# VH-VL binders against f1miw6: the designs that were tried, part 2

Target 1, 251 residues: f1miw6
Amino acid sequence: MPHFAKPLLRNIITRNLFNSIKKKQCLQYLQTLRTLQYDGFTTVYFGETDIPESLVTGEDFSDGYYMPTPTWCVVHAGGSQGWVPWKYRMFLRDELCIKQEDNLFFEFCDVVKKAYGKCAIVVKERRRQDATRPKEGKETEAQAHVPSVVNLTSVTCCPEVAKSYGHKLLTLPSPYNYLNPLDSAWSSLKWFIINNRKEFCLQSVDGVYSYQYILFSDLISKGIERINLSKWRTITTKVRRWENYYLGKLS

## First folded at step 1 (VH-VL; framework fv_tafolecimab)

Design t9
Fold by ESMFold2-Fast, scan of step 1:
Structure t9 (fold): chain C 251 residues (1-251), chain A 125 residues (1-125), chain B 106 residues (1-106)
Amino acid sequence: as target 1 above (251 residues)
Amino acid sequence: QLQLQESGPGLVKPSETLSLTCTVSGGSISSSNYYWSWIRQPPGKGLEWIGSIYYSGSTYYNPSLKSRVTISVDTSKNQFSLKLSSVTAADTAVYYCARDSIAVAEYYYYGMDVWGQGTLVTVSS
Amino acid sequence: EIVLTQSPATLSLSPGERATLSCRASQSVSSYLAWYQQKPGQAPRLLIYDASNRATGIPARFSGSGSGTDFTLTISSLEPEDFAVYYCQQRSDWPTFGGGTKVEIK
């Protein structure tokens, strides 16, 4: 006969081990970051967020059919100095947004070097996976339309490129989202979109709401602009408090 | 059959910069499973970790030494180097380079498994 | 910084006797602890990794035990070549070493 307690114990051990590994990765990240800051590196958080067109139009699919909505990827960076003085990028996900601009990270490294000198560039660990947790068996028809996300540190954010400009590239482990001020900035952007989208929605020929790229990009630009230096200082101060908490808890 | 070998001046004057290089042979420094470390030992005393570097250039320094320490890596030469600025007599020690495992590899900490023979650096006028 | 305290500082024993060396951490290091042997004029040699696993080529008389804050290195029956200084080292934080235990012949 089978030993039924064995699968439960394996599951608990695996989860605890994963958490232990991630705690050590987080401690290494924080100590490296603090060392670089002490050595005069300016910390810059570089990342992306996904803005589905349905967030602008306000459409829902309560009639029972999931229609994949075109999703825009917004790429930007910021820190205690505010948004970096670099033009944010906005791409359709279907166009392999990061890979379509081979020189993007080179340009970024040059801009922040000129603006801040040597930087500690922090990117969030983001591996290719479906929006839902992988499950045994085939996905439902609706889930088959959910886009996979790509690793921001793999194809575009090259450590050697950063180093050639005098920068250091750091990867923040994914479970420690409170250590990334950019996530707070993205939440503020999406909140701005939701509360101001009616100014940018247009009624199409068939009576369904639509929007134009120029109006959509203006909405995004205004949302980004609202996240000023003062707000960035507030969110980075909160991140510093979380960093101190995790340094005390993990060491 | 990995080997590490330290090289550099055995005598450094006070206030100057101590510079050492570790050459890795019999294997690649461009390994995702390892950091490459500098450790020192003053005569008759214990071991003190100075800092470590990953082949990507990411560094990790002893907080007590971080303002004076720079570690760099040259993957094309299979080498990593230590610079320690503003030296005093307290920096007189045998300096070792070593390979240090990443704790997350296979759920174990494998320790510092390969060491150079060490090089004595004396800080004196 | 995690402080490692080794005891005793010196252990005087004869060949054939059992040696028990202690290492205590100021806070939990889980199992991320290694033991090293150092002979005069030589680099340290890894003996035990992850608290209890023998490194390649290390004789069976060496064993490690413990977790969290309390760790022990045991040499079941001392051979002449075992008279050396032993260091523990943790990697739960940036690496720190204990002060060492000298095992000397009497």
Scores: ipSAE 0.000, ipTM 0.381, lowest interface PAE 21.0, mean pLDDT 77

